# VH-VL binders against StAR-related lipid transfer protein 5 (STARD5), part 10

Target 1, 213 residues: StAR-related lipid transfer protein 5 (STARD5), of Bos taurus (Bovine) (a1a4m6)
Amino acid sequence: MDLATAAQVSEAVAEKMLQYRRDKSGWKICREGNGVSVSWRPSVEFPGNLYKGEGIVNGTPEQVWDCVKPLAGTLRAQWDENVNSFEIIESLTDTLLFSRTTTPSAVMKLISPRDFVDLILVRTYEDGTISSNAANVEHPSCPPNPAYVRGFNHPCGCFCEPLPGEPNKTSLVTFFQTDLSGYLPQSVVDSFFPRSMAGFYANLEKAVKKFFG
Short names: E, the ipSAE of ESMFold2; O, the ipSAE of OpenDDE; V2, 0.75 times the mean of E and O plus 0.25 times the DockQ between their complexes.

## First folded at step 3 (VH-VL; framework fv_tocilizumab)

Design a33 (from a01 with heavy chain G32Y)
Fold by ESMFold2-Fast, scan of step 3:
Structure a33 (fold): chain C 213 residues (1-213), chain A 119 residues (1-119), chain B 107 residues (1-107)
Amino acid sequence: as target 1 above (213 residues)
Amino acid sequence: QVQLQESGPGLVRPSQTLSLTCTVSGYSISSYYSWSWVRQPPGRGLEWIGYIYYSGSTTYNPSLKSRVTMLRDTSKNQFSLRLSSVTAADTAVYYCARLEVFTVYFDYWGQGSLVTVSS
Amino acid sequence: DIQMTQSPSSLSASVGDRVTITCRASQDISSYLNWYQQKPGKAPKLLIYAASSLQSGVPSRFSGSGSGTDFTFTISSLQPEDIATYYCQQSYSTPYTFGQGTKVEIK
């Protein structure tokens, strides 16, 4: 994919992410506790759900971003139990790149290992918010691999938002819109994301403390 | 349903600027799609000219880039093509089309407008 | 620029025949390949996108396959209304480029 085509895809993803963030309507809470809420609504992108996680994390926006950014060579794979690896396939700019993510088996091996090929845009907003904006793409270097079930991320990512007056705290809003592919019981899929998102926030809190004190 | 319709002069003199407008109905051009122009010389194949994204960002075919400008008029739900310094080689049917940006395909097309470059 | 080579340039077939058109890209474009139908005097119509996805409202006799550099478009049982020129188009990299077209006629 050339820079112009990738820029258009990534701009569209970022705009959808902003719409998800701004639109307060239609969200159904499916899990809540320990300062974290997980909500969902039906996806218009695929026959599945868009999930939203919200929580306050004890760390600066930059520290939280260093833990959550979905990039190779970073802290994310060291603590996130839902990820085995990140690989940079190709960087178009310092904020726009193609990435391959692999995930472990899950739910007593009912969910086989997946891989995901995504275009990722990192954006910093004037208020200091740092965001990842990702969606599935195809790349010649990463055709389907028989060792993995190819999954597809529809517009997804996060916002690491500063809290005025609380410089050591971050509002983290995450959006997951994932087609796991394969043949999975719908009940397994419906229970997986709320649980994994709540676990993500709990493990993130521990990771920020471990890596940054 | 989404409909696109081209309009503009069917005859342009050599060295002048070809100007066409695409009127969109049933969908706002201020949304996520890109809006494109594609041309077809008589009896020949299709050539992509360029697109304008809803934000105003443009990308042009390098072979035409020095002569092409695309603009939006959101108040009229229109986008336009200007092609300067035309020659007989620019004689073609000009189509406007909507480009789906995630999977990258042209899903809705105007009927086409024949522009002849002749003295 | 990515060059798209389409073959054959034209073909004649009978109603009910299986028709196959091929398209080759000068470099790997993954599955960023679309197929359009154009009837005389009309605009192109999208039939297949992402190499193999059937556009909504398009008859199931049309199909696409392939990835990388080699792609195939098939009409499983040719109908009279299928007389048209068919174009492949790569959407991997700008400038987006089209094949030369295949004119499909009935004997």
Scores: ipSAE 0.751, ipTM 0.888, lowest interface PAE 1.3, mean pLDDT 92

Design a41 (from a01 with heavy chain Y54R)
Fold by ESMFold2-Fast, scan of step 3:
Structure a41 (fold): chain C 213 residues (1-213), chain A 119 residues (1-119), chain B 107 residues (1-107)
Amino acid sequence: as target 1 above (213 residues)
Amino acid sequence: QVQLQESGPGLVRPSQTLSLTCTVSGYSISSGYSWSWVRQPPGRGLEWIGYIYRSGSTTYNPSLKSRVTMLRDTSKNQFSLRLSSVTAADTAVYYCARLEVFTVYFDYWGQGSLVTVSS
Amino acid sequence: DIQMTQSPSSLSASVGDRVTITCRASQDISSYLNWYQQKPGKAPKLLIYAASSLQSGVPSRFSGSGSGTDFTFTISSLQPEDIATYYCQQSYSTPYTFGQGTKVEIK
């Protein structure tokens, strides 16, 4: 992909992410507890669901971003049980890159390892919010690999938002919109994301304390 | 359902500016997609000219970039092409088309407008 | 620029025949390849996108395959209304480029 084609994709992804963040309609709460809410709605991108996680994390936006950014060589793979690795395939700019992510087996090995090839855009907004904006793409260096089931992320990412008057707290809003591919029972898919998102927030809270506390 | 229609002068003199408008119905140009121009000289193949994204960001074919400008008018649900300093080589049927930005394909096309460059 | 070469430039076939057209890219474009049908005096019509995905409303006799540099378009049973010029198009990198076209005619 050239920069112009990639820039169009990433701009469209970022616009969808802002729409998801601002649109309050159609969300159904599927899990709630410990200051974290997980909601879903039917995806318009694929025959599956868009999931939204919301919670407050005890850490600055920069500290939380350092733990959650889905980039190679970062803290994320060290604490996130749903990720094995991140690899930078190609950087187009300092904030726009192609990445490959691998995930471990999940749900008693009912979900076999997946890999994902994504275009990722990192944006910083004028209010200090830091955002990741990602969606699946193809890259010649990363054709399907028989050791993994190729999954597809539809527009996804997060917003690390500062809280006025509370500089050591961050509002973290996450969006997951993943086609796991393969032949999986729908009940397994439907239970996986709410549980994994709630676990993500709990583990993130511990990770921020471990690395920055 | 979604329809695109080209309009503009069918005859342009050498050295002048070719100007075409694409009117879109059934979908708002500000709601998504990129909006594109493709041309076809008589008896020849297709050549992509450029696109304008919903934000107004443009990308042009490098071979035409110095002469091409694309604009959008969201209040009229239109986008336009201006090609300056035309010659006989710019004689072609000009199509407007909608470009799906994630998978990158042209799904809806106008009927085409023949522009002849002649004195 | 990425060059797209189609083969053959033209062909003649009978109704009911299997028709195959190939397209080669000058570099690896993954699956960013589309196929269009153009009938005389008409705009191109999208048939296949992402190398192998059938556009909604397009008859199932049309199919595409391939990835990387070599791609194939097939009409499993040629119908009279399929007489047209067919174009491949890469959408991997700007400028987006088309093959020279394959004219399909009945004998």
Scores: ipSAE 0.797, ipTM 0.905, lowest interface PAE 1.0, mean pLDDT 93

Design a49 (from a01 with heavy chain S55R, light chain S31R A50Y)
Fold by ESMFold2-Fast, scan of step 3:
Structure a49 (fold): chain C 213 residues (1-213), chain A 119 residues (1-119), chain B 107 residues (1-107)
Amino acid sequence: as target 1 above (213 residues)
Amino acid sequence: QVQLQESGPGLVRPSQTLSLTCTVSGYSISSGYSWSWVRQPPGRGLEWIGYIYYRGSTTYNPSLKSRVTMLRDTSKNQFSLRLSSVTAADTAVYYCARLEVFTVYFDYWGQGSLVTVSS
Amino acid sequence: DIQMTQSPSSLSASVGDRVTITCRASQDISRYLNWYQQKPGKAPKLLIYYASSLQSGVPSRFSGSGSGTDFTFTISSLQPEDIATYYCQQSYSTPYTFGQGTKVEIK
């Protein structure tokens, strides 16, 4: 894609992410504990669900962002068991890039390794919030690879929000909206994301302490 | 349902500015999508002119960029095309169209407005 | 600019025939290709987007396939109302460009 087309796509993704963050209606809690809540609602983007994770992480917004940003050469792949690698396919600007992500097998190998090709936009808001905003795209350099099942992220990402009066704490809101593709039983898919998101927060808490504590 | 309709003068003199307005109903132009102009000279193919994103940023075909301006009037739910310094080569049916931004396609089109550039 | 070349420029077929139109891009555009139908005196109508996705409300006899540089549009059983000019359009990079069109007529 050229910069103009990619900028249009990514700005629209960021606006959907803000709508998800703002809209309090329709969320059903599916998992709760240890200061983390995971909620879902039916996706309007595909026949599946949009998941929302909310929790407070003990770390500054910058420290938390350094652990969660979905970019090559970062800390994320070192601690996140749901990710194997990130590759930068092409950088259009310092905040807008095409990325390929690979994931390991999951659920006792019932879910085969996936790869995802995404356009990612990083935004910083006036209140100091840092966000990732991603959605699937196609790129000529990354056609389907027979070693992986190609999955598709619908608008997804996170908000690393500062907490007034608590500079060493971050409100982390994450949105997962993933079409895993392939022939997976719906029960496997429905159980995977709530467990995966709760685990993400628990592992992130440990990672921030390990890298910045 | 979503509908687009072009309006503006059907005859423009050489060297003048061609001005067209697209009125949108059934959807707010400030709520999403990119809003585009495409033209078709009589008996010929389609040429994309440009778009204005719902937030206001514009992208124009480089072949026309020096002569093209697109604007939004969100209070009237309209967007407009201005093409300066017209010649006979600008004689065409002008369509407004809505551009879906994620997979990038034109899903709704106006009926088209013929603009003839003649002395 | 990305150039789009359609083949054939025109064709004549009988009702019930399978009609195939091809479109070639001058560079790899992945699946960012759309197909439009234009009847005389009317605006183009979207039939297929993203190479193979059927627009809602469009009859299933229309289909698209391909990726990269070579794309195909098919009408599985031509109907009288399908008399029109068909255009491919790449949406990979601005300026968005159209093929020259294929005129479909009935014998």
Scores: ipSAE 0.744, ipTM 0.888, lowest interface PAE 1.3, mean pLDDT 92

Design a50 (from a02 with heavy chain G32Y, light chain S30R A50K; at its last look DockQ between E and O 0.04; V2 from the best seeds 0.00; counts 0 for: pae O 9.6 > 2, placed apart)
Fold by ESMFold2, look of step 4:
Structure a50 (fold): chain C 213 residues (1-213), chain A 119 residues (1-119), chain B 107 residues (1-107)
Amino acid sequence: as target 1 above (213 residues)
Amino acid sequence: QVQLQESGPGLVRPSQTLSLTCTVSGYSISSYYSWSWVRQPPGRGLEWIGYIYYSGSTTYNPSLKSRVTMLRDTSKNQFSLRLSSVTAADTAVYYCARLEVYTVYFDYWGQGSLVTVSS
Amino acid sequence: DIQMTQSPSSLSASVGDRVTITCRASQDIRSYLNWYQQKPGKAPKLLIYKASSLQSGVPSRFSGSGSGTDFTFTISSLQPEDIATYYCQQSYSTPYTFGQGTKVEIK
């Protein structure tokens, strides 16, 4: 994939992410507690759900970003129970790259390990918000690997947002719409994402304190 | 309903500049898609010329890059093609087309405008 | 530039026949391949995107398959309105390039 095509595709993914962030309608809360809210709506990208996570994390936007960024130097794989490995396959720019992520077994081994190959764009906004914007892509260096089920991320990522007047707190809004592939029971899928997202925020809070506190 | 409409001269003399405008109705050219020109010489296949991304940046076919300029006028919801130093080889039907950016395909096309390069 | 080669250049078939067109890319383009139909005097019309996904409103007799360098387009049962030239087009890297076309006619 050349830079022009990757830039165009990744900017389209970022535009979809902004639309999700700005759209207040159609969300149904499916999990709430411990300072985090998880909502969902049907995905328009595949026969599954788009999930939104919302929570405030005790840490500066820069500290929180260092823990979640899908870039070189990320701390993500060191603390995130859902990320076994994160590998940069090819960088087109410092903020536009191809990655491969592997995940562990989940839900009492009902979900076998997955790998994901994504095109990733990082944006910075005028108010200091930093976003990650990712979607599945095919890459010649990442053929199917028998150790993993190839999953497919539809437009996903996060908005790492400063809180005005609260420099040591961050609003983190996450979006996931993931085709795990394989024939998993729908009840397993519907349970996995809300629980995983709630756990992600709890673990992130601990990680920020561990690395920066 | 999205519609694309080409306009401009049907005859251009060699060495002059070919200039075409695409008027878009039913969708803002600054909202999302890329806006492209594709040409087809008589009896031959299709050649992509370039696009303007909805943010305004451009990408051109390297074979034409030295002679191509594309611009947009968001207030008129139009985008244009300028091809300089034309020869008979530039005789073609010129289509404007909308390029879906995420999946990358051309979904809406104008009807095409034949431009003949001849003395 | 990625070159796209279609086979055959033209074909004739009877109404109801299965029609198959192949498209070969000069390098690996994964599944980033589209198919268009063009009738005389008209603009191309998208039928299939991403190698195998059917565009909304396109009859299910049209299908596509393949990845890497070799792709196939099929009309399961040729209809009179399917008489056209068909083009493959890669969307993997700029410049986006088209095959030379395959003309489909009635015997």
Scores: ipSAE 0.399, ipTM 0.789, lowest interface PAE 3.9, mean pLDDT 91
Fold by ESMFold2-Fast, scan of step 3:
Structure a50 (fold): chain C 213 residues (1-213), chain A 119 residues (1-119), chain B 107 residues (1-107)
Amino acid sequence: as target 1 above (213 residues)
Amino acid sequence: QVQLQESGPGLVRPSQTLSLTCTVSGYSISSYYSWSWVRQPPGRGLEWIGYIYYSGSTTYNPSLKSRVTMLRDTSKNQFSLRLSSVTAADTAVYYCARLEVYTVYFDYWGQGSLVTVSS
Amino acid sequence: DIQMTQSPSSLSASVGDRVTITCRASQDIRSYLNWYQQKPGKAPKLLIYKASSLQSGVPSRFSGSGSGTDFTFTISSLQPEDIATYYCQQSYSTPYTFGQGTKVEIK
């Protein structure tokens, strides 16, 4: 994609993410505990679900962002058990890039390794919120690879929001909207994401403490 | 429910500026989409001219960029095309179209307006 | 600029026939290709987007396939109302470019 096309795609993704964040309707809670809630609703983008995770993380927005940003050469792959690697395919700007992510096998090998090719926009809002905004794209350098099942992220990402009056805490809202592809029983898919998202928050809390004290 | 309608002079003199307006109904041009112009000379194929994004940002076909300006009027829900220094080669049916920016395709089109460039 | 070449430039077929049109891109555009139908005196109408996705309201006899540089558009059983010129269009990179068109006529 050229910059003009990619910029418009990414802005559309960012707007969908803001709509997910603002829209309080239709969410069904599927897991709660330890200050984290995971909820879902049917996706309008594909035949599957949009998942929302919400929790308070003990760290500044910048510290939390450094742990969660889905970029190559960062802390994320070091602690996130759901990710093996991030690779920058092409950087269009300092905040807009094409990325390839690989994931390990999961659920006792029932979910084989996936790879994902995404356009990622990093956005900072006036209130200090930092967000990642990603969606699947195709790139000539990354056609489907037989070693992986190609998965597809529909608009997804996170918001690292400052909490007024609590500078060492961050509200982290995460959206997962992933087509895992392949021949997976729907029950396996439906149980995987709530569990993975709850685990993500627990592991993130430990990672922020480990890397930043 | 989205409808696009072109309007403007059907005859333009050589060297003058071709001006067309697209009126959009059923959808706000201030929402996240791009609004495009595509032309078709009689008996020939389609040529993309450019688009204007909801923010006012524009992208033009490099072959026409020095002569093209696109503007939007959000109060009237309209966007416009100006093409300067026209010649007979600019004679074409001009379509306005909505560009869906997430998957990138033209989903709604105006009916087209024939503009003839002649003295 | 990415150049799009369609084949054939025109074809004539009978009602009920399977019609195939091809489109070739001058560089790898992955699946970023759309197909439009244009009837005489009318604006183009989107039929297929992103190589193989059928636009809502479009009959299922229309389909698309391909990736990279080579794409095909198929009408599984030609109907009289399908008489039109068909255009491919790459949406990978600006300037967005169209093929020269394939005119489909009935024998």
Scores: ipSAE 0.717, ipTM 0.879, lowest interface PAE 1.5, mean pLDDT 92
Fold by OpenDDE, look of step 4:
Structure a50 (fold): chain C 213 residues (1-213), chain A 119 residues (1-119), chain B 107 residues (1-107)
Amino acid sequence: as target 1 above (213 residues)
Amino acid sequence: QVQLQESGPGLVRPSQTLSLTCTVSGYSISSYYSWSWVRQPPGRGLEWIGYIYYSGSTTYNPSLKSRVTMLRDTSKNQFSLRLSSVTAADTAVYYCARLEVYTVYFDYWGQGSLVTVSS
Amino acid sequence: DIQMTQSPSSLSASVGDRVTITCRASQDIRSYLNWYQQKPGKAPKLLIYKASSLQSGVPSRFSGSGSGTDFTFTISSLQPEDIATYYCQQSYSTPYTFGQGTKVEIK
């Protein structure tokens, strides 16, 4: 995929992300606690669900972003239990890149390790919001590995939003609609994501405190 | 134009701490880059020491991690290197450099500062 | 750590000659390989990044190629001002490591 195509694809992904962010209808709360809310609705991208996480994280938007940003060897792989490795396959620009993410087994080993190959666009908005916008792609330098089941992220990512009057807090909104592939019961998938997302916020909070507190 | 300049003592005694500061001009160290130190012993190759991210997080070469501390001062647009318990093996020209965050290349370098470890 | 091995360690060529330097990584580093030029008493200068991308302001006679473990740096027509030591550097994983360098001289 050349730069022009990647740019077009990533822009489309970013637009979808904004639509998800703006659409307040149809969401069903599936988990709520500790200042985090996880909701879901049917995805229009695949025969699965779109999950939304909402929560306030203690830390500046920059600090929170530093913990969640897609960069190899950075902080996320150190604190995110759902990430074993994060590799940059190819960097097209300072805000557009191809990545490979690997995950450990989950749900009592019912979910074998997955890898995800994504095109990621990082956007910075005038109000100080920083977002990641990712979707699965194929990359010739990253063929499927039999050690992992190849999963597929449909448009997903996060919004690190500043809170007016509270510079040391960040509104973090996350969207996930992942096809884990394989032969997984839907019930397993449905139980995994809300817990995973809630855990993500909890661990992120600890990470920000650890690295920036 | 982005410019980096190393400053600090050129002579350090064994077992003491080497301290250098890099002053950056033409670009904010709070912007979306990393800031690195690289050293070069006389007549030898280059060794990456570590970097401090624009947000302040650090990553060090494991070979030096126990002795290295990097800090930043955003108000002065500076970042610094401390290397403790120095020996003759730490004698080198020390460079500060800007590091691109995704592709990870060093595009701007200081002129370098020779630090000699001697009693 | 990823070891970077350059070849040759030194070379001498005439003005106008094609010069080729190779760099081998101890493991697959994709295209995360940079080339630097260092003149005596000066800091390294970035010439090539991402294995084959020419840094802005760098003459077109410089080029790079390769992916995975084997990389090549080329000067299509050696000029007197190209006398320097050239280094490859992997940016795939920390710690970032450099080749031992190739000293280029003119006959």
Scores: ipSAE 0.008, ipTM 0.554, lowest interface PAE 9.6, mean pLDDT 92
ESMFold2 (binder alone), look of step 4: mean pLDDT 94; pTM 0.954

Design a51 (from a04 with heavy chain G32D T103R, light chain S31N)
Fold by ESMFold2-Fast, scan of step 3:
Structure a51 (fold): chain C 213 residues (1-213), chain A 119 residues (1-119), chain B 107 residues (1-107)
Amino acid sequence: as target 1 above (213 residues)
Amino acid sequence: QVQLQESGPGLVRPSQTLSLTCTVSGYSISSDYSWSWVRQPPGRGLEWIGYIYYSGSTTYNPSLKSRVTMLRDTSKNQFSLRLSSVTAADTAVYYCARLEVWRVYFDYWGQGSLVTVSS
Amino acid sequence: DIQMTQSPSSLSASVGDRVTITCRASQDISNYLNWYQQKPGKAPKLLIYAASSLQSGVPSRFSGSGSGTDFTFTISSLQPEDIATYYCQQSYSTPYTFGQGTKVEIK
């Protein structure tokens, strides 16, 4: 894609993410514990669900961002059990890039390895919030690879929000909206995301402590 | 139902500015999508001119960029095309169209307005 | 600019025939290719987007396939109302460009 086309797509993704963040209607809690809440609602983007994770992480917004940013050469793949690798396909700007993510097999190998090709926009807001905003795209250098089932992320990402009066704490809001593709039983899909999101927060808490404190 | 309708003079003299307006009904131009102009010379193919994103930013075909301006009037739910310094080569049917920004396709088109450039 | 080459420029077929049109991009555009139908005196109508996705309300006899540089548009069983010129369009990079069109006529 050229910069103009990619900028248009990524701005639409970022606006969609802000809509998810601000809209409090229609969310159903599916998992709750240890200060983390996971909720879902039917996606309007595809025949599946949009999942929202909310929790307070003990770390500054910058420390939490360094652990969660979905970029090659960062800490995320080292601790996140649901990610095998991140690869930068092409950087259009310092904050706009094409990325390929691979995931390991999951659920006792019932979910085979997936790969995802996404356009990612990093935004910093006036209040100090840092966000990732991603959605699936096609890229010529990353056609479907027989070793992986190609999955598709619909608008997804996170907000690393400062917590007023608590500079060493971050409010982390995550959105997962993933079409795993293939022929997976719906019961496997429906159980996977709530569990993986709860695990994500627990493992992130440990990672921030390990790398920063 | 979303509908687009072009309007403006059908005859323009060489060296003058071609001005067209697209009126949109059934959808707000300030809420989403990019709003585009595409032209077609008689008996020939389609040429994309440019778009204005719902936020107001514009992208123009480099071959026309020095002569093209697109504006929106959100109070009237309209967007417009100005093409300066026209010649006979600018004679074409001009379409306005809505550009879906995710998969990048034109889903709704106006009926087209023929603009003839002649003295 | 990305150049789009369509073939054939025109074709004649009988009602019920399978009609195939091809489109070639001058560089890899992944699946950012759309197909439009244009009847005389009318605006283009979107039929297929993202190389193979059928637009809502469009009959299932229309289909698209391909990726990269080579794309195919098929009408599985030509109907009289399908007489039109068909255009491919790449949406990978600005300026967005169209093929020169394929005129489909009934014998």
Scores: ipSAE 0.632, ipTM 0.856, lowest interface PAE 2.0, mean pLDDT 92

Design a52 (from a12 with heavy chain Y51S S55K, light chain S31R)
Fold by ESMFold2-Fast, scan of step 3:
Structure a52 (fold): chain C 213 residues (1-213), chain A 119 residues (1-119), chain B 107 residues (1-107)
Amino acid sequence: as target 1 above (213 residues)
Amino acid sequence: QVQLQESGPGLVRPSQTLSLTCTVSGYSISSGYSWSWVRQPPGRGLEWIGSIYYKGSTTYNPSLKSRVTMLRDTSKNQFSLRLSSVTAADTAVYYCARLEVLYVYFDYWGQGSLVTVSS
Amino acid sequence: DIQMTQSPSSLSASVGDRVTITCRASQDISRYLNWYQQKPGKAPKLLIYAASSLQSGVPSRFSGSGSGTDFTFTISSLQPEDIATYYCQQSYSTPYTFGQGTKVEIK
C-alpha cells in the first residue's frame, strides 16, 4: 500500500471513530458496574456488533495512553490479557504504521489464537485527546499464518480524553469491532466481548497503578 | 439512489484545456468518499486520472499530474476535471466515479462523456 | 506502476457454461483487487471488490478468488446478459491500474 492510499484509508477510519464517539443513538447497554459501561449496536461494516466501552481511569491522559497504545515495545502487552504481542510491519510516518497483533487462546481454548494485520493512525486533538484509529488491511509481508486464525478489525480504537479540572483522571472511550473469523458458536461470541471489555477496564486500572502509582 | 452525470464540451482543440464537471445526486460530496475521474480511449482500456477526497486533498496519476487539476463545488454538489495542453492522445470517454476509500473500489459511475481532441 | 495482465483476451462460451478469467499483478498486491463488467457503450459496473467480496445487488453466479499476484474471476453459469468485457483493477497502490480486459461472447 502506498502512502497516498494508506493516508486516505486511515483518515476515513479516524472519521468513523469520531462518528462513533459523537453518535448517542442506537446503543444498548450490555454490562455496567464499577464506573464502567459497555454497550453495543449492530455493525454496518460486517455481520456482527460494534462495542463501546466508557469509563474514567485514575491516571493522567499520558499515563493512560502509555498503557493502552496498541504499539510494539509498549506497556500494553505486559498487562492486557487479550494480547500476546504487537509487531511493527512498516512505518509510513511517525503516526501511521502497519502492525500485526497476536492474541492468546480464550474461553477454555474455544477461541484459538488469532492474528490481526491493521493500519494504525495515532492522532492528537487540540483539546489534548489522544486517539488510536485502526482497521484491517492486508500486507504482503503478513499472509495468513497456519499457526493463527486470521481475524479482522473493522474500524476500532480509543480516545484518551482529559477531564476538565481533574488532571489525574482520564475519560477512556474504547471501540471494539472485531470479526474473530473461523467457526465459533454464537453464544461464545456474544458473551466474549462484553466480558472482555469490562475486564480490560478493570485490568487497566491495576496497570496504571502498577506502572505509575 | 446515488447518480453521477458528466457534462462539458465534447470537442476540444489541441493545446487547450479539457474541462468536465460531474454532478452528483443522492449523496453529498462533502459527506464522504473520494470523487474520481477515469478515462477510456476508443477501443482501449481504462486509465485512472485521479481522485479528490471529500475534504479536498487530491491524488493524481503521475503520468498526468503536471496537467491535471480537480476541484469541488460543494454548493452545487459537483466536482470537476481540468486537463491542460491536450493532444489527440487525450481523446477518450471520460467517466466520473465514486471511490470507496476503506476497501478502495469504484462503486458508482457516470454514463461517460466522449471528448474528442481535434482541430 | 503495477501492471495487470488478464487471460484470455477474449473467449466464446455457451449459456450455462462456467467461465473463468485470470488476472496477474506484476507485484504482490495482497487482496486489493476489484472486478468490473462493462457492456458496449456503458460505464463499468463493480462486481467484486477485495478479491472475493460480492458487491450488493450482484448475482451470486459471479465470484472472485486469489491473493498476492494471481487472481481468478468466475461466472458459474453464463447468462445472455453477461456478454461484456471484464476488467480487473488493483487498488493496492497509486496509480490504480486496470487489466487490458477480457471480452466474453456467446457462441
Scores: ipSAE 0.594, ipTM 0.835, lowest interface PAE 2.2, mean pLDDT 91

